# Ledger of designs, part 1: VH-VL binders against Gas vesicle protein F (gvpF)

Every score and structure here is a prediction.

Target 1, 213 residues: Gas vesicle protein F (gvpF), of Haloferax mediterranei (q02231)
Amino acid sequence: MSDNLYTYGVIEQEDIELEIDGVAGAERVYTVDYRTLSAVVSDIDTTDPERTDEDVQVHNTVLQHVLEYDGGRTVVPMSFGMAFKNGRTLKGVMRGARRALRSALNDIEGTVELGVKIITSSEGGVSHDAIRADIGDRLSELSINETENDLFSDRLVVNKSYLVARDRRDDFDAAIDTIEEEYGDELTVQYTGPWAPYNFVDIHIGADQQRGR
Unless a header shows other numbers, all headers, positions and changes below count from the first letter of the chain; antibody chains are not in Kabat numbers.
F, E and O are the ipSAE of ESMFold2-Fast, ESMFold2 and OpenDDE, as the mean of both directions, binder to target and target to binder. V2 is 0.75 times the mean of E and O plus 0.25 times the DockQ between their complexes.
[cut] marks letters that were taken out.
Atom coordinates printed by the task and the answers are left out, and those that the model quotes come from them; centres of patches stay.

## First folded at step 4 (VH-VL)

Design q01 (from p07 with heavy chain S30R N103D; framework fv_potravitug)
Fold by ESMFold2-Fast, scan of step 4:
Structure q01 (fold): chain C 213 residues (1-213), chain A 121 residues (1-121), chain B 108 residues (1-108)
Amino acid sequence: as target 1 above (213 residues)
Amino acid sequence: QVQLQQWGAGLLKPSETLSLTCAVYGGSFRGYYWTWFRQPPGKGLEWIGEIYHSGSTNYNPSLRGRVSISVDTSKKQFSLKLRSVNAADTAVYYCARGRYNWDYGKYFDYWGQGTLVTVSS
Amino acid sequence: EIVLTQSPGTLSLSPGERATLSCRASQSVSSSYLAWYQQTPGQAPRLLIYGASSRATGIPDRFSGSGSGTDFTLTISRLEPEDFVVYFCQQYGSSPFTFGPGTKVDIK
């Protein structure tokens, strides 16, 4: 193997190969095994891929595909930009992080991350508090855990990530649909995912990496 | 590269149903909001609605009740149906890909070629 | 719904000049949720700017966006022949997503 390996995430050992768009113009996503683990990778021509908005979205989309492919699996995501010179280097990193990776896989097993942003068509303190409480209560009942992301706008009432069991996903989707129907044009709901659970995994692979707070 | 191609009948009589389909070539179909817009002659664009690859939909309230968007993930296609058309529905209709991320929200980076829909008696 | 107003309706300039296009919202819009599009008559819109100031992939650096709240600006630093087309702003922070009526940039 002479090509550099861009690494999206780590799964329990499994042989996967997909002809899908990857980072830095890659057209193939596949797995590199290390004992009980497999890294999800693409071949790229550099160890320092340019962080573009397009490639960040591709990285996330690859992880979604792996997460849901052929009935689904647990995926420990890596932050954008992790590339290694060869399989030996990657396997060395996986060996050093093996216990942390196994712990993370166990902690998030059978779950996905769902993103919810709620934007109001108008500002109002009392209205925002009521909306946030109502939506928060409905979605919390359907999730294992949740985390708050930055409210960077006065109209952004909710910006949360939810850790949801795979078998509760349809219920969560239905709750979002109900919220959209009941609030109508008062709210815009931006509902995203499923994502590999970025906000619910706290491990370091290779260099120290951060994805949100 | 990503390319959206759309097709469907463009000449309708009042009360008929508009049906348009958009196919996605290149790139991933999953993880995006597949969206319809329209533009009446000489006017600005109007958002019609969107569908996520899972089938979840959002519609413009002004068209809710007349509009339905569906998705066929195996074919990488999504379709618009607009019922009970009238002259006000005359417009060029566009499909588009909606990208979402935490920092920038949702924005539309690739568009179909457009379909002129004329509703006349 | 949020109503977007664009000014001027028509901007007549020569190649090489700077163009400044205004978009004003009837209500405050998060700067992260405003986009600018370019449209050649008879063709689909092309995304130029998202999040008020971020250039879309492949868009030349002569295009820049700025603004917040209710007042947003698209600037084209040096007009090229292909830039003499229509430009639309869009807010996507509030349902329904709405567009301005457009500014036409035409040759003087």
Scores: ipSAE 0.000, ipTM 0.419, lowest interface PAE 14.0, mean pLDDT 83

Design q02 (from p07 with heavy chain S54R N103D; framework fv_potravitug)
Fold by ESMFold2-Fast, scan of step 4:
Structure q02 (fold): chain C 213 residues (1-213), chain A 121 residues (1-121), chain B 108 residues (1-108)
Amino acid sequence: as target 1 above (213 residues)
Amino acid sequence: QVQLQQWGAGLLKPSETLSLTCAVYGGSFSGYYWTWFRQPPGKGLEWIGEIYHRGSTNYNPSLRGRVSISVDTSKKQFSLKLRSVNAADTAVYYCARGRYNWDYGKYFDYWGQGTLVTVSS
Amino acid sequence: EIVLTQSPGTLSLSPGERATLSCRASQSVSSSYLAWYQQTPGQAPRLLIYGASSRATGIPDRFSGSGSGTDFTLTISRLEPEDFVVYFCQQYGSSPFTFGPGTKVDIK
């Protein structure tokens, strides 16, 4: 066993420590500082953690908790599996990626990602195209950006992620409530988040170090 | 429907500064990476750099500090400046809209018409 | 930087035939971070495929992408007259984003 650091994401410098479940059986999430940045980390026993469905969910839950904790903050999410052998290595990587991380934080400041899945019921004769157009128009007007996710079922008519300004979130929530009320039993709305904006930020830790060689 | 329209000077002398502007019509300007590419005659595409609607930039290091990209969100426009041009900068220049999705990365779904830039003395 | 190599440089086929275009990266690229573009002479590139296999909006079903690691493929199941143009692959797994030199599909 060694003190390797699993990295969930990066925030503006802040001292956070949480006694919550982390990846690979970790029981603590905390921050490691580099200048104006803090990496959100857990101690793990390997730099190559196994990608399991359970740990991917834990990774996302940690990021959601950090995003919302104590009034909230901007979080640049890292993809699952990013781990470093020690704090010195992590700080070196953050140094190399500092400009990209600062840019990403600026790009997503004051926003959250919201997920919307809409499943048709077999009870109604609803038009899938009409539902997509109606719901798509309503939610697009309340968001900064959106992206399509896979339609993995014939009954799944909408599967989208939306980038929403925090101050527009109440309006977005109200629109979801209205959609649920108006369509009733004809469809099921699965509304998730807030998430760190995974689908709306581009960051590759280590790419800048390859470029800087 | 989103459309990108670009304009700027097409003929330059060595040592001058290239200045191109791209205007975005239709759709949202916010939430995208507004990007410049170039394509020398008979060659492949080269990424120049990008700007997010809030002003953060990322540039191709091969341009050695000669490049800057700026944004005017009120006009839905972004601009490229490339300083100290020489014959190797002769190319068709394109603006494009960059979309980011964590699962699929950054991809460019709408492009301007292109501007042929010739550097000659 | 990651160098992309495309093969063949020129592919001579007839309408109705299947085209298979290859893109090889000098180092591993996540399959999620590879795209394919089509370019008609004198025009801007057109996005065909992103994330190695996801078809862009408005792109016909005859276009498909596959691959992972260093080896990626664009397949056109039945060539139409409009498909006899140049195709480029692009990676963004590492900065700077790089493009291949292109594969020209020309008529036999």
Scores: ipSAE 0.000, ipTM 0.471, lowest interface PAE 12.4, mean pLDDT 83

Design q03 (from p07 with heavy chain N101R N103D; framework fv_potravitug)
Fold by ESMFold2-Fast, scan of step 4:
Structure q03 (fold): chain C 213 residues (1-213), chain A 121 residues (1-121), chain B 108 residues (1-108)
Amino acid sequence: as target 1 above (213 residues)
Amino acid sequence: QVQLQQWGAGLLKPSETLSLTCAVYGGSFSGYYWTWFRQPPGKGLEWIGEIYHSGSTNYNPSLRGRVSISVDTSKKQFSLKLRSVNAADTAVYYCARGRYRWDYGKYFDYWGQGTLVTVSS
Amino acid sequence: EIVLTQSPGTLSLSPGERATLSCRASQSVSSSYLAWYQQTPGQAPRLLIYGASSRATGIPDRFSGSGSGTDFTLTISRLEPEDFVVYFCQQYGSSPFTFGPGTKVDIK
């Protein structure tokens, strides 16, 4: 095993160590400090980990744990696959990206990303448009921003990510509960998160992304 | 429906400062990268820079010494200031909305109508 | 910075024909973060494709994108009269974001 560092995200400087599953079979998630910042990392044996559905899910789960651990914190998420050959390389990248990382932390402070998929028991038609408008209006008023994801099934009516202030999360949760109760068995709500705000903040770090994984 | 409208002075002399404003109608202002591009006559587009609703900016390194972008969140407007212009700054300038997605990166889905800026003595 | 080259500079074709436009990067484009835009003279660019192959909202299915690394292609399966305009590729895998010089699709 070498000490290549898979990087999940960046937080304000804090010492965290968790015995949880990480990408590429890692069994530990911890922090590497650079001045006022900490990178959330795992030890892996390659700088080019294979993108698998399982490891993408693990990456997101690690970020969710860090986001909520010990009362919570702001997390700037990294795209899947960010890995550096050693701590010196990682700290050098963080040095170069420090201003951008500080800006990103500020931009997303106090927010989370919530995922909503609505699946109906009926195929498309007038009812789908009405359901989409109703649910869209309810959730939009409780969010800072939203983005649409692909509708990969005729029964998938809504597939959206929402940027929600942390102090509005209880209201958002209540709206989901109300939607589930009012529509009953006609639709299934897949409600996920909180996630670090992947779809709402951009940060470019790491030359290793140039490899075209 | 989202619509971007831009305005500003289009005729400048060398050494003057370019000032353009873009207003966003419809949709959310927060959570997007409000971006400026330019296109010299007969050439491709050049990314100038971007601003998030919080005021965080990112600029093309070739222009960093001369460019600033600002936001007015209450008006849903963002503005470009380019100092010390010269003939090479002659171009059509566009504002645009940048969407970021972790799986697709940043892409630009709505654009303003463009403003022709001419720098001549 | 990543330099994009587009070939050919001009394609002369007839309505109903297939157009294939190439975009080549001077170095690998991270995560296939490459977009294609259409531009009618005097107007703002219109997003066609992002992420090398994802069609933007409202874009007809005759437009498709493919490629990875340094070699990317935009295909228009059956040219319509309104498609005889200029097309630009753009990489956003690394800052600064850069554009190609454009390919003009002309009526034969």
Scores: ipSAE 0.007, ipTM 0.562, lowest interface PAE 8.8, mean pLDDT 85

Design q10 (from p07 with heavy chain S54R, light chain G93D; framework fv_potravitug)
Fold by ESMFold2-Fast, scan of step 4:
Structure q10 (fold): chain C 213 residues (1-213), chain A 121 residues (1-121), chain B 108 residues (1-108)
Amino acid sequence: as target 1 above (213 residues)
Amino acid sequence: QVQLQQWGAGLLKPSETLSLTCAVYGGSFSGYYWTWFRQPPGKGLEWIGEIYHRGSTNYNPSLRGRVSISVDTSKKQFSLKLRSVNAADTAVYYCARGRYNWNYGKYFDYWGQGTLVTVSS
Amino acid sequence: EIVLTQSPGTLSLSPGERATLSCRASQSVSSSYLAWYQQTPGQAPRLLIYGASSRATGIPDRFSGSGSGTDFTLTISRLEPEDFVVYFCQQYDSSPFTFGPGTKVDIK
């Protein structure tokens, strides 16, 4: 029924259609082509979808599905909320952002994002600085790049995103398992992904509204 | 729509091993913490432990190393084993999906139907 | 471990009334890591609120959560017949994740 297109991200041109849950109650995720690029989209009934925590998670889950579908691909993720009136409008925006999108795809080719949160269960047993040094060194050796996210809790010692080559992912998984075994109940390790590398790409294809509410 | 269905033995003798399995239908198995809880009759819920879809586990230390959780990603299933059971392990056992958000931490949005486990001789 | 206390143990009200349920933690819970669940006897818990104040998908707007630190509140602005069940708070800030003993909302 709706003719508006919500955009999750951009990939190398490929014809994909998935019957999975999308943002704003969408039940289908598919691709809209422009030259050598395809936008990953859903049909929605508004160009201004409400930013809810649930829909942000759906957005990320859709990107994860596309990232891993049928052997995997490079995905340039878009920030939540990119919606266009129709395919013509979307293709026009892709035309304007073509070079930036191609550059982003090249920069993140063959990589995924992995999230690591480390939460302490004890204040006396393990030094936060020692944990950061030990775990940080192990995981940095296995990654191309990393970024720090906010420490929103006194118990939260590490909150990082890692850009990891796909062929190093098994090594990264093994390192997480080793860390969990060695620290035991001293730490809770929350390990998520693979995600499309949102924290390592600074791009969106909509009208430039940038900063502000 | 996501549904969790669980099964396993409902009656055990002291010293036996409890084995329960949870299957996930619909939705993605990847990116979630697959979790077990229990609730003794007339009491509150107790978290048993969790497994990330790639195998990393975290357990409640109160179970004294008697617990293990495993995952079979190809079948979208995960299983609980609790060794050396006694009458205090009598409870309804639940599986659940743990969803993670960077701002809000972890929360459990889908639950299995529950399995009553009775330990008696 | 963090011990959660819920009060009152039983709350007796009539349909249409406001319900206010309290959850207190034995030590500070980072505000993002507290959830509320609803449980009908004999059934699995249902997530209502996560991150202290965010409603889960499909949960009616009569349910709201608030609080930080050690003191958290679940409010049901106008009780419907199906709301006369048990409610649990849960912290997932630190392992082991723990639940309160529950508050039963009972019909007056």
Scores: ipSAE 0.000, ipTM 0.428, lowest interface PAE 16.1, mean pLDDT 82

Design q28 (from p07 with heavy chain S30R G98D; framework fv_potravitug)
Fold by ESMFold2-Fast, scan of step 4:
Structure q28 (fold): chain C 213 residues (1-213), chain A 121 residues (1-121), chain B 108 residues (1-108)
Amino acid sequence: as target 1 above (213 residues)
Amino acid sequence: QVQLQQWGAGLLKPSETLSLTCAVYGGSFRGYYWTWFRQPPGKGLEWIGEIYHSGSTNYNPSLRGRVSISVDTSKKQFSLKLRSVNAADTAVYYCARDRYNWNYGKYFDYWGQGTLVTVSS
Amino acid sequence: EIVLTQSPGTLSLSPGERATLSCRASQSVSSSYLAWYQQTPGQAPRLLIYGASSRATGIPDRFSGSGSGTDFTLTISRLEPEDFVVYFCQQYGSSPFTFGPGTKVDIK
């Protein structure tokens, strides 16, 4: 019934329809084609959805569903809040961003993003540096690329996102398991994903540009 | 309307492999993670692991190496295997649906009836 | 892993009274990733609250959740006879998903 299109991300052209929860109370996620690309969308009743913690989680969950659906695919994720009045507006944005979207899809093809946060029970000191080096070396060997996120707590030893080939994910999972077993109660590991590779895509389709129109 | 029904062997000997199956009736099977939990007598719940319809799995680190979860999308079924069981694995086992497909961050809205598994020494 | 502690272990009240149940996490949990369940003996858990404060479908409005960081609360504003069962909190913000040990609500 709603004709506004909330956009989660972009994939290689494919016809997908899922009966899952979407942003702003949407109950369907589907694809809108533009040439060799498909946008992943939901129908919503506004072009300015409120940024709530719940809907940010739903946005990320939809991207994970699409990433894994029917054997999986490469997904270029969009930041929360991309909504367009109709299919023509969305296709116009995709036309303008086509080169950037194709480049992003090529760069992240066959990969997923995995998040690793390591929290230690010990306070500062040489122990943190040794743990960081050990874990960093093990996980770097299993990844294509990595990026550091903010260390917002004195006990947070590692806060990284890793770009991992899909066929290396089992190896990465095993390495996390080994790290947890070896360090035991010394560390708390928060291991998340797979995510669409948000931290490894340098693409901005401007919400500001849509708001200016 | 979604219903989960589960079945499998209830009595095991130490070192045997536990095998349980959960079938999903009604609603969509695709687009959700499907999860296994257990609850030892008189204790709280422990998450075992989950599977997406594509076959992608996540396991509780404490059970990795002993656990595997598989899926049969055509039958809308998923199965738990836990190898090398011992008396500590005695529990009621539950299958459940993840409400949102966020890795390591889900809550569970539909549950199977539970299966009591006893490991005799 | 994140360890959840629930207090009190047993809460003795009469029908019609207000129940307040506490859940504390060993480390910060986003309010978006905290759930509450009710369990009748011999049955599977029933989802009550998700995202610390959102009621699940079909759950009466006497149930409410609140809290953030490491301190979360489930409130039952007016106990009905069927509410005298066990309640569990669950975090789903980090691996592995963990549950509290439960609070039993008993009739005085």
Scores: ipSAE 0.000, ipTM 0.407, lowest interface PAE 13.5, mean pLDDT 82

Design r03 (from c04 with light chain H31Y S32R; framework fv_concizumab)
Fold by ESMFold2-Fast, scan of step 4:
Structure r03 (fold): chain C 213 residues (1-213), chain A 124 residues (1-124), chain B 112 residues (1-112)
Amino acid sequence: as target 1 above (213 residues)
Amino acid sequence: EVQLVESGGGLVKPGGSLRLSCAASGFTFSSYAMSWVRQTPEKRLEWVATISSGGSYTYFPDSVQGRFTISRDNAKNSLYLQMNSLRAEDTAVYYCARQKYYDFWSGYRAFDIWGQGTTVTVSS
Amino acid sequence: DIVMTQTPLSLSVTPGQPASISCKSSQSLLYRDGKTYLNWYLQKPGQSPQLLIYEVSNRFSGVPDRFSGSGSGTDFTLKISRVEAEDVGVYYCMQGIHLPYTFGGGTKVEIK
């Protein structure tokens, strides 16, 4: 029944136990160790939890909580819905993915993902290009990597995800504040995160790993 | 009430050009990103082009990048696809589609209204 | 590009019986905003595609309750609780998370 393990993500080996809300009504988030790795899990009654907006938000909240808890740590996030029959099955998946998980943890060590969307009040294209160049240069200098997202509204001038070192977050936050001050009512900024770095991790675990038997 | 009506399809030889049009009615055209999606003779659906609500930003898959141009005239509630250097693999039914608006920050992630389609055949 | 794989290729159903269609993506469709941008379309014979379900499980306006979507990450399912004659057609899944938008190969639903 409660033997199934819902998996949120993977961290460097560490014993964590939190009495917080988890997916599918779980009330505890804890770690299951495999050598130098720990999976962040909850006990649930099924290996196929229903994807609801509420539980997706809970999944992300658990990841954010683990990311920040007790001084913080590097977290490799898993897609919503990864659940395994028992600890043996989970440890088997971690064994098969160990090299990829170690590589991902090393690549994103001490980083978070931050989202930046910026819209203009109604203005011309010349303003858009200048604004994009100015803001892009400021934020790129403070980040390790960035990904451009698509612009589907003519008022949307910046839509990017940034991979930012944890120790540069204060600098990044200050840059956003400065941009908002300098541009005032000309721009509206949506600044989101920190996210576990979904856009900067190339790991597919679960169904893909199970095919490697 | 809400309608998209395509026109401009036809038979063309490889290397030729065609311009497709889409007339929109029943909604505020200038508020929506618009797309072209084609269906091959094998019945595969392929996204071809997207244009932002005001026309400033356009997007294409690699297969048509540099050959196709999408444009719009919001005053006339019209969407266009200019297709140049046509190839046999461009043979398809071309649908004009409205992108489903979620909210400003989420943007457009689905196609909620489709036209009847116009057939483009590229053959020698 | 994200590859979308549908199974089965075709399905024959007795009227009133349930039907289930699977869709697998080559990458997770969970976006950073916590939403999963997977959509389902139905193309009835001789007609244009029509939106059935968006964002995994949300029925589009006018879509009957017998249609339901579920899934997460890379694995998604469309279920029809009781197939009716008007449900005949080809069903397509689509990801809207990243450009280029990509569609599954389609699943043809026929009546026995």
Scores: ipSAE 0.017, ipTM 0.555, lowest interface PAE 7.1, mean pLDDT 86

Design r04 (from c04 with light chain S32K K35D; framework fv_concizumab)
Fold by ESMFold2-Fast, scan of step 4:
Structure r04 (fold): chain C 213 residues (1-213), chain A 124 residues (1-124), chain B 112 residues (1-112)
Amino acid sequence: as target 1 above (213 residues)
Amino acid sequence: EVQLVESGGGLVKPGGSLRLSCAASGFTFSSYAMSWVRQTPEKRLEWVATISSGGSYTYFPDSVQGRFTISRDNAKNSLYLQMNSLRAEDTAVYYCARQKYYDFWSGYRAFDIWGQGTTVTVSS
Amino acid sequence: DIVMTQTPLSLSVTPGQPASISCKSSQSLLHKDGDTYLNWYLQKPGQSPQLLIYEVSNRFSGVPDRFSGSGSGTDFTLKISRVEAEDVGVYYCMQGIHLPYTFGGGTKVEIK
């Protein structure tokens, strides 16, 4: 193990250190500061970590933990595999992307991403269109933005990501509970998150450095 | 043992129709999205059709949209491709393929199990 | 449609030597969820294509450690550290980020 830094995401400057599992067998997640920003990192042996299913899950789990740790914060997530030789290289990349990172943090400030999947039970006969309209209207009113995900199952009626203000989270949770109670055994609701807002931020950081310049 | 076995290929004239079948075994067929992928005589791979795990949603590239229909019978562990208005360009080996499942969030993005293929020749 | 371009078209390798195949996409394959949906398939002579690597660098079940994938955005590489006789065949890259799914033109690997 050496001084290469695997980077999960970027937050407003804060000193965080967690003894949790990280990518590539790392056992510590901590922050590296650059001015008003902090990168969420782990120490790893390589700048080109193998993309395994387990490590992708770890990457997302680390971001979820940071998002909610100690009352929560805004997190700009990075794609899996972002690793730098040392702190100097990482800070150089953050310097180059400072405006974009600050803009992203401001745009998603005070929000989280919530996933909603709704599956029709084997029994019933309720129209998929009626369910989509009813549930869509209820949840859309409680969100800032939404995106549709692919439907790859006949029973999957709703598959959406919602961008929700943190102060509307309790209202959104209550709406999900109400939907579950009203539809009962006709629907199964899979409600996930909060996630760092992956579907509402598109960040490319350090393209020149990533190509080994 | 996970296995996909295609059948129904043959020689057909331009404008004709043909129905391909794929028999699945060794896994819970109803849990996976399924696809057809063809390989031309020039060895190019072309995605032809995808169907959701229960059969309600189907997807096609523009080249076969309106001419081909994909369907499935989960009770029989079978996948079908109905090909109408066949053209010389449809000549290929047609493979039945299972979509690799990542998770409920990400869905399907690759083909992890392929059948042995069935040959379709559209001859003038 | 996303266009996938592979180089070289073919390569002939002495057994035990390394091989490298390039795949370039006309658009970034990075999804907003942080995943990159680039896959590699191998078709051995007389056989069906088989999944080799998914999401850039993940080896599928039973795939030997000598195969590795890397890359990001629009540029991807498949490497074989020590080519063996059983590795002969045609290698294809594929993008799974957007419909229609598209494949590269293939790279034929042969032993000298």
Scores: ipSAE 0.000, ipTM 0.469, lowest interface PAE 11.3, mean pLDDT 84

Design r05 (from c04 with light chain D33Y K35E; framework fv_concizumab)
Fold by ESMFold2-Fast, scan of step 4:
Structure r05 (fold): chain C 213 residues (1-213), chain A 124 residues (1-124), chain B 112 residues (1-112)
Amino acid sequence: as target 1 above (213 residues)
Amino acid sequence: EVQLVESGGGLVKPGGSLRLSCAASGFTFSSYAMSWVRQTPEKRLEWVATISSGGSYTYFPDSVQGRFTISRDNAKNSLYLQMNSLRAEDTAVYYCARQKYYDFWSGYRAFDIWGQGTTVTVSS
Amino acid sequence: DIVMTQTPLSLSVTPGQPASISCKSSQSLLHSYGETYLNWYLQKPGQSPQLLIYEVSNRFSGVPDRFSGSGSGTDFTLKISRVEAEDVGVYYCMQGIHLPYTFGGGTKVEIK
C-alpha cells in the first residue's frame, strides 16, 4: 500500500505538517517522533522509490522548505531513497543512530550549505590563481567551513561548498553579488542553495538496515 | 564511431620508465576530460590519472603521485602517460578512458568509452 | 578514500533467472545538489570494461533494459531481470563523487 515512510532528514523534535509535493507522488510531508528527534517523512507505496531527476529535485525542495519553514531549523539531510516499511522500523533505525544524529545536529546547528561554481571565459588575460585567491578569501571569511570539489574543466575556477551560519547568509549573498558585478563578463557564477549541510556531515544512517526495511 | 587505441606497453625492469600513448578518434577530443585506469593481474580496477579537457588540471592517486605524469595533445587527438620509477605493483593492463560529460556544472564523473588496453609488466 | 564493497564475490545463475549484485560505499555518494555518482561497469571475458549504468539508475547507450540500477546514499544494487549467456563477466561498481575514484572488487557472474 502507501504506509511506507520515505525519509528526507532528521530535526530536533517538532510537530510539522506541510501539504507540499513529496517524493513518488506524495502530497504531504510530516514528522515522526523518536524521543528528542523527529524524522521528516512522506507516505509512499514502496521502500525502493525510483531515483528520477524530478524526485531528487523534490527531495531537495522538501529539505529546503523544512529548513526555512516557520523561522527555520537545523536539518540533518538523508540521502535520496531512504524509505522504511513502517513507523516502527523507522523508529528502530533512529534508535540505533541516535548518538550519531544528535552529534550531527549539534555540529551543523544554525548553518546551511551554499554551493559556488565559477567559470571564467579564459579570455582577457584573467589569472585563474589570482581570481581563485580573491574569491576564496572573500567567501572563506563569511563561512565556517568549506569543501573543495574537483576542477575538470579548464574554465572552472571555483567549485566549492560552504558551510555558512544562517545569520551570515545575507552577507554571503551580497559577496556573490559584488563578485558578479566586479568581474562582469569575465566570470559566470552558479550560486545554489540553501542546502541542508550534505557535505559537512558524515551520515551512514540505514547502511546496514536491509533486514529492517 | 568512437575509438581509443593504446600503445607503448612492454616489459620493464623496476626503476625503469615507460610512456603510454592513446589515439582518439570519432569525437571532439578537446571537449572531454581523459583518464588512465589500470587493471592488475588480480583483476582489480584502479584509477591512475585524469586530465582536464584543455590540459590545465591533472589528478593522481597517492600511489602514483610524483612518479606518473599525464598529458595531452589536442591537435593530435592524443593522450599520454609518462611512468617513471616503475615498481612491480605497477604491473597491469592500462586503459585509456574517456570521461562521460554530464553537464556544464557537474563535469565528468564516469568512464563511458574505454580502449582495448596495453600491458605493462614490471619485472626483474 | 571511499571504499567500495561488492557482494557476492561470485554468482552462478540459471539462464533466464534474475541476478542481483550489491555495492556499499564507506561514505554517502550523494552530491549535495542531488546527483549520486555511482556507476556500474561490465567486463566480458577478453574485453575491456564497458559502462552499463551511470548515476545509479541511468542505462548507458545500447544497454538492454533487463539491466537496472537502484539505491541511494551508501547502498546500491544492480539487477539483471533475465540473465543471458552474453551477460557473463565481472561487474564493478565505482564512485565518481570524490577523488580518488574508487572501484568495487568485482562480482563474477557465471552461467550454471
Scores: ipSAE 0.013, ipTM 0.529, lowest interface PAE 7.5, mean pLDDT 85

